VH-VL binders against NAD kinase (nadK). Designs and how they scored, part 141

Target 1, 268 residues: NAD kinase (nadK), of Syntrophomonas wolfei subsp. wolfei (q0aze0)
Amino acid sequence: MKIILVNNRFKENTEKKAQEIAGQLSALNVEVIIDNGLDEPYAGTVDFIMVLGGDGTMLRAARRYGQRAIPVLGVNMGTVGFLSNIEINELAEYLPLILREEYSLEARMMLEVAVFQQQSLLTRVFCLNELLLRSNSPRMLSFALEISGQKLEPYRGDGLIVSTTTGSTAYSLSAGGPIADPQLDAFIVTPVASHIINKRPLVVSPEREISLHLLEEREAIIGIDGQIKMDFGAENRVLIKRAPHPLLMVNLKAKPFFTSIDRSLQRQ
Key: E = the ipSAE of ESMFold2; O = the ipSAE of OpenDDE; V2 = 0.75 times the mean of E and O plus 0.25 times the DockQ between their complexes.

## First folded at step 10 (VH-VL)

Design T9 (from N83 with light chain F35L N58Y; framework fv_ixekizumab; at its last fold request DockQ between E and O 0.76; V2 from the best seeds 0.00; counts 0 for: pae O 2.8 > 2)
Fold by OpenDDE, look of step 10:
Structure T9 (fold): chain C 268 residues (1-268), chain A 122 residues (1-122), chain B 112 residues (1-112)
Amino acid sequence: as target 1 above (268 residues)
Amino acid sequence: QVQLVQSGAEVKKPGSSVKVSCKASGGTFSSYAIHWVRQAPGQGLEWMGVIIPILGTADYNQRFKGRVTITADESTSTAYMELSSLRSEDTAVYYCARGHTWKTSHGYFDYWGQGTLVTVSS
Amino acid sequence: DIVMTQTPLSLSVTPGQPASISCRSSQSLLRSIGLNYLHWYLQKPGQSPQLLIYLGSYRASGVPDRFSGSGSGTDFTLKISRVEAEDVGVYYCMQALQTPLTFGQGTKLEIK
């Protein structure tokens, strides 16, 4: 068995724990690769990915490995979030199940985000939570939203979020988007401080494609999962689709999503 | 409680095809692999293939030489096994079984369907 | 393909007496992490097979403790400490190390 431990090198506690767990796994003849974000994603085949930390670390792991159809387990290390399945102090208890592959999987839809310069592809990224388009100035943006070729009325505001249902409890929620069942596949399109008061979020079929571009010569930015930032101008286009593969999240411990929402949100 | 319920008995002519269904309930369909195993009268068990619904991928016993097609419908939690170019030797009880692991290998079958008798006769 | 060989093919046992079934694989079923990908099933008369032992030595849920699995590598044994009437049926070992998954010939257990 080969396992990737994903942690954050800027958080010493996660690094230390990763080394400790790596030692334990090695003693059990498990090959371990530690990914602290310093290097490129490991290109070889692996059987399991263990994410040590919080939601941010999971999001990074998802972007790095989510397209590879590898089971990903979130192990919470004292943070508040929605993407971890077990606590770090529970790992010893569940380790035998992991080694025996006695776990279920939950498919979480990811976004495929493609950013273009005119007709040329600049970058393509898979992400678990959301794509954000926002102004890079105190002035509102004017931008066009198209859904499966249908051109909506121009948007004016600070920006727009296109989120998965997983991401519904992230920035989209702060912007007034709905909380979505993570077992549901859908896009959530949430305006950020729209010029039109009470502009409603859209729930869009995962079968559709979403495109965005600016209608004016202004500077904006694209944000992905709150971790990737890139400049976005009038010459750029962004195309958002459902990723061809979902993130396979490991379910070792049942978590009641709806009954835990209030508790989780109150802590954020 | 997890249950696998299979379609009813079939009587087929040689050269025809049969499609057996296996509906799962009581669990998360997409989280597990569905295997197909058959048993000729008075004989042992023979593994036919597996599907991983969450991945949409299937693997087959090459001894069937491409005659087997396994599919799954996640919306109905149903797996299907189609066997074509039927022969008298294909007369058997066909079982679906849930693999406790999501992979094509390493899995053990913790739940079985009730079996479907397929009789191939001229 | 991995060949699984069971012995004996038939066994007649007096109730209350122990029984032992051997299963041999043509190659090692032992993984690097120390797990053997060998499973045991029981098919009672007129029923579907049911899981008894998985990964060589772990009893499935609901399986009485009179059943035990042992062995490693290529040689495995299923033991019943005290055979009961309800234990009648055909026992199969199965390797799940690689596809195609393969079964032993089966061992028919009868009561004397």
Scores: ipSAE 0.226, ipTM 0.715, lowest interface PAE 2.1, mean pLDDT 92
Fold by ESMFold2, fold request of step 11:
Structure T9 (fold): chain C 268 residues (1-268), chain A 122 residues (1-122), chain B 112 residues (1-112)
Amino acid sequence: as target 1 above (268 residues)
Amino acid sequence: QVQLVQSGAEVKKPGSSVKVSCKASGGTFSSYAIHWVRQAPGQGLEWMGVIIPILGTADYNQRFKGRVTITADESTSTAYMELSSLRSEDTAVYYCARGHTWKTSHGYFDYWGQGTLVTVSS
Amino acid sequence: DIVMTQTPLSLSVTPGQPASISCRSSQSLLRSIGLNYLHWYLQKPGQSPQLLIYLGSYRASGVPDRFSGSGSGTDFTLKISRVEAEDVGVYYCMQALQTPLTFGQGTKLEIK
């Protein structure tokens, strides 16, 4: 059995804890790969991924491994967010169940984001929370949104968020979007500081394809999960659709989403 | 409480097909593998194949590949097994069973359907 | 395919006496993490199979502790320390290490 431990090297106690857990797993004849964020994603075959940290560390794991149909367990190291399942001090209790594969899975929709320069593909990335298009200058953007070939009236404002339901509690929420049940598959399209008063957030079928491009020469940025940024200009367009595979989140302990919303949001 | 309820008994002619349903209740449907096992009269158990609803993938015993199709509908929590080109030797009780895991292997079957008798006669 | 062989194929036991059923696989069912992917089922007359023992030695919920599983690798044993009338039926071992999943031939247990 081979697992990846994902941690955040910039937090001193997580690196030491990851080494301790790797030792415990090795004593059970489990091969362990540590991913602290410095190296390229591990490319070999893996049975399980354990994320030691908060929602940010889970987002990195999802982008790196989410399309590989590997179970991913969130282990909270202090701050309770939306994506952890168990606490670090409970891990020893749950290890036998992990080894026996006695857990359930929850699918979380991801976005596939393809950025083009004119007609040539520049890059394709995947994300768990959202894509943000925003201005990179004091000037507002004028941009076009198409949904499955249907052109909406132009947008004018600071930008736009295209979010999954999982991402509904992240930047989309701050921009006025709804909180969505993460068990739903949908896009949530949330304008950022729109000067067009009738541009409301949209909830869109996951079967749709969403396209964005600028209508004027402006400096803009595409942000991915608040962690990756790319320059975006008038020569670019971006296509967004549901990723081929969801993130497979491990459930060892029941975590009711609705009764925990306020507590989880206080720490973000 | 997990329960698997199968469709009722069927009588079929050789050369036709049959589709047996298996409706799950009382648990998460998509995260567990659904297996199909048949038992001819007076004989032992024979594994036919499996579907993993959360992945939408199926795997089949090669003995039946080409005649067996296993599908799942997550919206109704129902798995289906369709057996085509029926022969008299396909007369059997067909069971669905839930594996404890999301994988095609490793699973122990902790919940079984009541069985569906399919009789193939001319 | 992994071949599973049960012995005996039929067993007649006086109530209160022990019973033992052997199951052999054509290859090892043990993974390096120490787990054996062998499971035991009982099919009582007129009923669906039911899980008795999983992963070689773990008792399923509601199974009396007079049932035990042992063995590793290629050789496994199901034991009943004191047979009771409710134990009649056909016992099957099943390997789950790899597909196709395969069952033993079955061992019919009767009271005599």
Scores: ipSAE 0.600, ipTM 0.836, lowest interface PAE 2.5, mean pLDDT 91
ESMFold2, look of step 10: ipSAE 0.585; ipTM 0.828
ESMFold2 (binder alone), look of step 10: mean pLDDT 92; pTM 0.951
ESMFold2, fold request of step 11: ipSAE 0.576, 0.564; ipTM 0.833, 0.822
ESMFold2 (binder alone), fold request of step 11: mean pLDDT 92, 92, 92; pTM 0.951, 0.950, 0.950
OpenDDE, fold request of step 11: ipSAE 0.017, 0.020, 0.214; ipTM 0.508, 0.526, 0.704

Design U1 (from M1 with heavy chain T60K, light chain S91H; framework fv_oberotatug; at its last look DockQ between E and O 0.65; V2 from the best seeds 0.00; counts 0 for: pae E 3.1 > 2)
Fold by OpenDDE, look of step 10:
Structure U1 (fold): chain C 268 residues (1-268), chain A 124 residues (1-124), chain B 107 residues (1-107)
Amino acid sequence: as target 1 above (268 residues)
Amino acid sequence: EVQLVESGGGLVKPGGSLRLSCAASGFTFSNAWMSWVRQAPGKGLEWVGRIKSKIDGGTKDYAAPVQGRFTISRDDSKNTLYLQMNSLKTEDTAVYYCTTHPRYSGYFLAFDIWGQGTLVTVSS
Amino acid sequence: DVQMTQSPSSLSASVGDRVTITCRASQSISRWLSWYQQRPGKAPNLLIYKASNLESGVPSRFSGSGSGTDFTLTISTLQPEDFATYYCQQHYDKPWTFGQGTKVEIK
């Protein structure tokens, strides 16, 4: 068995724990690769990904490895979040099951985000939570939203969020989006400070495609999962689809999503 | 309401074959790990085998006494679990239960859902 | 295989009594142990999972404790409906073995 341990090198506690766990796994004849935020993800074949930290680390791991259809376990390091399955102090208890592949998986829809310069593809990214389009100035944006070729009325405001159901409890929620069942596949399109006060979020089928472009010459940015940032202008287009593969989240411990929402949100 | 209903039990001669069915309702069957457990008359419970969900690989595992003779399968489109029993022996006589633990309760924690059982009698 | 040994095999008790049943594993199974109740002619019912978690709908007079190799099921105040056979089961490794059972009878 070969495992990637994903941590954050800027957080000393996760680095130290990764080294400790790596030692333990090595002693059990498990090959371990530590990914603490290298420029490039590990390219070799692996059987399991263990994420040590919080939601941010999980989001990074999902972007780096999610398209590879590898089981990903979130191990919480004492933070509050929605993407970890077990606590660090529980790892020893569940380790034998992991090694025997005695776990269940939960498929979480990811976004495929393609950014174009005119007709040329600039970048393609898979992400777990959301794409954010927002103004890079105090001025509102005017932008066009198309859903499966259907052109909606122009949007005016600070920006727009296209989120997965997993991302519904992230920035989308702060912007007034609905809380969605993570077992449901759907897009959530949430306006950010729309000039139309009662502009409602949209829940969109995962079978549809979402396109965004600016209607005027303004400086904007695209944000991915709150961690990646890129400039976005009138010459750019963004196409959002359901990713071809979901993130396979390891489910070792039952977590009642709805009964824990209030608790989790209050602690953030 | 969550429910499992076994069927297909009956009398069979040694060396014979029998196929049990378990109809599931009230939960997402395709996500569930399913198991068979049997109980000989007046005896304790014995785990027979399991089948994982498709998303988890659909792997099958069997207890040693039935290995090579019994086959577990599932039809998710019909919400049905099966137990094909071949080369039956007298010691296979038992009430056979299908069991599961809903996905959100954890597959390997325990069996919280049981059918009423179906009796299989192997006798000459 | 992990062997599960229950003690006692049977016991007699009266309504209102405190009843304790033990289960010992041949090796450490952490907390991967469940307890079941089976009434005559009925399918088993889950009482406790992961050694100490009470299943939904189960009366609070039932409790489980232990980790590693030694586990205990306790009925704080025995009720008439509690006369049944109880089984432990480990889920640490396949095969998921049961204890031999403990029959709780009326004294």
Scores: ipSAE 0.396, ipTM 0.769, lowest interface PAE 1.4, mean pLDDT 91
Fold by ESMFold2, look of step 10:
Structure U1 (fold): chain C 268 residues (1-268), chain A 124 residues (1-124), chain B 107 residues (1-107)
Amino acid sequence: as target 1 above (268 residues)
Amino acid sequence: EVQLVESGGGLVKPGGSLRLSCAASGFTFSNAWMSWVRQAPGKGLEWVGRIKSKIDGGTKDYAAPVQGRFTISRDDSKNTLYLQMNSLKTEDTAVYYCTTHPRYSGYFLAFDIWGQGTLVTVSS
Amino acid sequence: DVQMTQSPSSLSASVGDRVTITCRASQSISRWLSWYQQRPGKAPNLLIYKASNLESGVPSRFSGSGSGTDFTLTISTLQPEDFATYYCQQHYDKPWTFGQGTKVEIK
């Protein structure tokens, strides 16, 4: 059995703990690859991914490995978030179940984001929470949103968020979007500081294709999961679809989403 | 109300076959791991086999005494679990219970919901 | 296979008594043990999971303890509805085996 152990190298406690866990797993004849974010994602076959840290570390793991249909377990190192399942002090108790594959899975929709310059593909990335289009200057953006070939009236404002239901509790929430049940598949389209009063947040079928482009020359950026940033100008277009594979999150413990919303939001 | 109702039990001769059904209601059957547990008259409980949900791989596991003779299956569109029993022996005589494993808990290997059972008698 | 041995096989008790049933595993099973109650002519029902966690709707007079190889079910104040057979079961490794049962009878 081969496991990727994902940590955040800027958190010293997680690096030490990752080495400790890797040693224990190796003693059980489990092959361990540590991914602390410095190197390219491991390209070989892997059976399981263990994420040590909070929601940010899970987001990176999802972008790197989420399309491989590999079970991903979030292990909380202190701060309660939305994406961890067990606490680090419980890992020894659950490890036999992990090694015997005695766990259930929860599917979480991801976005596939393709950015073009004119007709050329610049990059394709996957994300778990959201794509953000926003102004990178004091001026508002004027931009077009198209949903499955249907052109909406132009937007004006600071930007737009296209989120998964998992991302509904992230930036989309702060911008006035709804909290969504992460078991639903949907896009949530949330305007950021819109000057057009009739531009309400939209909940959109996951089967739709979403495109965005600027209607006038402005400095803008595309943000992915709050962790990747790309320049975006009048020559660019972004296309957003449901990713081919959901993130497969391991469920070893019940996690009562609705009763924990306030605590999880306060801990971020 | 969560409910499991077994049917299909009866008298059968050694070497015969029988098919048990378990109708489920009141919960999301397609997400559940399901098991059969049996109890010979006046005796204790014995796990027979388990089928995982399709999202979890649909894996089937059997206890050694029934391996190769019994087949567990499910039809999620009908919310029904099945047990096909072939080459029956007198020691297979028991009440057969349909059970669930809890989802979203660290005790998903326990049996939290039980049907009322159906009696299978294997006798000449 | 992990063998589960319960003690005693039967006991007689009065309403109000404290009842203790033990279960021993043939190897360490950590805390992966459950307890079930089966009334005569009825299906079993889950009382306790993971050695000490009370299932929803089960009265607080039931409690479980133990880890490793030795486990205990306790009924602090026996009630008329508690006369039944009790089974332990390990959930550590397949096949998931049960103890032979402990019958609690009215004295």
Scores: ipSAE 0.432, ipTM 0.744, lowest interface PAE 3.1, mean pLDDT 89
ESMFold2 (binder alone), look of step 10: mean pLDDT 91; pTM 0.931

Design V1 (from P21 with heavy chain G104S; framework fv_bermekimab; at its last fold request DockQ between E and O 0.00; V2 from the best seeds 0.00; counts 0 for: pae O 9.2 > 2, placed apart)
Fold by OpenDDE, fold request of step 11:
Structure V1 (fold): chain C 268 residues (1-268), chain A 123 residues (1-123), chain B 107 residues (1-107)
Amino acid sequence: as target 1 above (268 residues)
Amino acid sequence: QVQLVESGGGVVQPGRSLRLSCTASGFTFSNYGVHWVRQAPGKGLEWVAAISYEGSNKYYAESVKGRFTISRDNSKNILFLQMDSLRLEDTAVYYCAKDQLWFSRSSYGMDVWGQGTLVTFSS
Amino acid sequence: DIQMTQSPSSVSASVGDRVTITCRASQGISSWLAWYQQKPGKAPKLLIYAARSLQSGVPSRFSGSGSGSDFTLTISSLQPEDFATYYCQQANSYPLTFGGGTKVEHK
């Protein structure tokens, strides 16, 4: 068995814990790779990914490995979030189940985000939460939104969020988006400070494609999961689709989403 | 060198108390669960007690429950077994043993053992 | 509690012989079984864990098989240093329990 431990090098406690766990797993004849974000993603085949930290670390792990259909376990280390399944102090109890591959999986839809320069692909990213288009100035953006080739009225506002159902409890929520069942596959299109006061979020089928481009020569930014940032101008276009593979999240412990959402949201 | 060394055994009278110690070296003691296992003269092995890596969880055999207490000091790499209300049937060599896991409902076996310390009784 | 029944209690064998020891659990323990070797006056030594995983440093002539409730330890070709007592141990749940042991003796 081969396992990747994903942690954050800027959080010393996660690094230390990763090393400790790696030692223990090695003693059990498990091959371990530690990914603290410093190096490129491990290119070899692996059987399991363990994320040590919070939601941010999980999002990074998902972007790096999510398209490879590998089971991913979130292990919370003292943070508040939605993406961890167990606490670090519970890991020891569940380790035998992990090693024997006796766990359930929950498939979570991811986004495929493609950014173009004219007709040339600049980058393609898979992400778990959302794509954000926002103004890089005090002025509102004017941009075109197309859904499955249907051209909507030009949008004016500070920005737009395209989120998965998993991401519905992230930035989309803060922008007034709906809370969605993470077991449902759908796009959530949430406006950010639209010039239309009552502009409502859209729930869109995962079978559709979403396209965005600026209608004026303005400076904007594309944000992915609140971690990746890139400049976005009039010459750029972004295409958003359902990722071809879902993230396979490991369920070792029952975690009722709807019964715990109020408590979790109050802590953020 | 990975090593466990037991101490504290001896001759006691029934009803008395005895405290066994086990000192670990050569590995990160605080990362593993630890066990006590005993063996009566000419008999087989009997599991006695276990403690998790942080010491928060303890398990006991029914034969010693309420009489024996397992504990550990990770800062000193020491495992303890406090034995109270000792009985003749407690006569045995007592081994401390390292688990391959830090804690679980299960075990991957005990890969490091001490030399054992003998507990016996006077008439 | 889970009872472990080990058989035979003793076996006489010669160097080069194939030796087989069996262990039965009173209930299903999946693959949570360990095998130990113990020589007179010495502490037990872990041979196999998780029913079939060979411990580091243990010769390949030792092997474990089985799952559920029936398990087997096999020594493919007995060596002079293998004369000892062997124990199975269920590692599924507490309290942990050992088999009665099997003494491998000179024929």
Scores: ipSAE 0.015, ipTM 0.531, lowest interface PAE 9.2, mean pLDDT 91
Fold by ESMFold2, look of step 10:
Structure V1 (fold): chain C 268 residues (1-268), chain A 123 residues (1-123), chain B 107 residues (1-107)
Amino acid sequence: as target 1 above (268 residues)
Amino acid sequence: QVQLVESGGGVVQPGRSLRLSCTASGFTFSNYGVHWVRQAPGKGLEWVAAISYEGSNKYYAESVKGRFTISRDNSKNILFLQMDSLRLEDTAVYYCAKDQLWFSRSSYGMDVWGQGTLVTFSS
Amino acid sequence: DIQMTQSPSSVSASVGDRVTITCRASQGISSWLAWYQQKPGKAPKLLIYAARSLQSGVPSRFSGSGSGSDFTLTISSLQPEDFATYYCQQANSYPLTFGGGTKVEHK
C-alpha cells in the first residue's frame, strides 16, 4: 500500500507529526511519500492520501490530487474546519480500518478552471472551493458572465465568486452567498460589492458552462481557493466547468455538518 | 490581417436559388460566431442569420426563415448562406461578419465585416 | 422581434459640434446594445458594444450610455471623418435587430 502524506511545510508541529506518522506507517509495511508543498505533485500510483492539517492543506491536496480518484482523509490537528474527518489522536484507532479499506467515500464537486490569454490556454487548474474575479485597483470592474451561452446583465462592482457547495462557507459566505449542503452538486455565483442593486447570488446546475471576461480595460486578478493568484485583463477570459472527477473524501466517523456550522466557521 | 471575403452574388430570377460564400482568413474561424447582414439599396441594415462557432446553433430573421439556410465548414474557413425561393425584396448587398468574442454562443458585436456581395433580380 | 427606433433620422452639424443620437428598444434589452458607423459604399464599423464599451481603435470622442430601453451615442466634438450614418443594434436576443439609422451630415 502506498500513501501520500500531505502536510504544511510552514508549521513545525505538523512537520514533526508527519515524520512520526510516516515512521509508524512504514513499520506497518506502508510506503509513504511526504508532500509538504515544496516539490511537484507525486506522479506515481498511490492508494490513499492523508492530509494533516486544516482546510488550507486539504485545498492544496485537492488541487494536486483531486482528479486522480484517490481516497483523501482529512486529519485535524487542533483547528476545527469543514474538511477534516478525524482528530490526530484518533488515528491509531482508525488505522486498521484504513488499511483494510473499511470506510465510505463522500464525493465533493470540484471546479475545472481554464484561463486564456486571447485564444491561448494559459493554465488549467482544479479547485475545491472557489474562483474569485476581483479588481486590482480602486476602480470597479465591468464584466460579462455567461451561463451555458446565455448572457446575463453586465456586472459592475468589485468582482464575482464562482464556488462549489463546499466553498459556500468560504469567501462566498463573506460576500453574502448562502451556506449550501456540501452533498449537493452546484455552482454558487456570488457578486462582490455589486453596483447593480438587483444582482443576487445564483445557484446554478453543475452541468452548466460558466465564462467571465472584462467589458472595459481594467486591472483585475483571478484567485483560486485563496491560494493562487493570476493577473487578469481585457485580453483574458476564464471558463469554468464541473471537474471530471469529484474529490473522494474518506468518511470514518460521523461529522454532523449542520450542528457544527458555528464552531467550524469560528475556526476557519 | 483579419479578413472576410464574400462571393456568389449576382443577378437571379424570382423563385430561384443562390448560394453565398464567405471565406475567412487571418484568424481562427472556428472560434467565432458569424453572421449574414444585408442592406437593400438606399435602405438600412437588416440582420439575416447567424451560426454559432461550432455550428450547433442557427438563427434567422423572420423574413428569411424557412427559405434561407446558414452553414459553415470550419475545416475550410467558409461560411455559407443558401438562399431558396428568392423574392424581389431579397435584393441587397449581403455582408458576412464575425462576432468579436471567441468561444461564445452569444453576440457581443460584429467587429470584422466583408465588403459585401450584391444580389439583385432580372425583370 | 425587438424593434429599435433611432432618433433623429438625420442631423446637420458642423465640425466641433456635440452630436447626440438616441435609440429606443421596444422592450428591455439590459445593456446589450451595439453602435455601428457606416460610410457610403463601405461596410459598417463597430464603435461601441454592451452599451458603453468602446471598441479597440475607436477614438475617445465616441461614447455610449443607457440601459434597459433607452440608449445614447455621443460624439463629443465632431470631426470631418465622422460624417456618416450610425446604426444601433440590440444583441440581447435573437433575432438581432438594427435601428433605422441616423445620417450625420455637413451643415
Scores: ipSAE 0.454, ipTM 0.793, lowest interface PAE 3.5, mean pLDDT 90
ESMFold2 (binder alone), look of step 10: mean pLDDT 92; pTM 0.949
OpenDDE, look of step 10: ipSAE 0.000; ipTM 0.510
ESMFold2, fold request of step 11: ipSAE 0.368, 0.369, 0.427; ipTM 0.758, 0.759, 0.770
ESMFold2 (binder alone), fold request of step 11: mean pLDDT 92, 92, 92; pTM 0.948, 0.949, 0.949
OpenDDE, fold request of step 11: ipSAE 0.014, 0.010; ipTM 0.531, 0.529

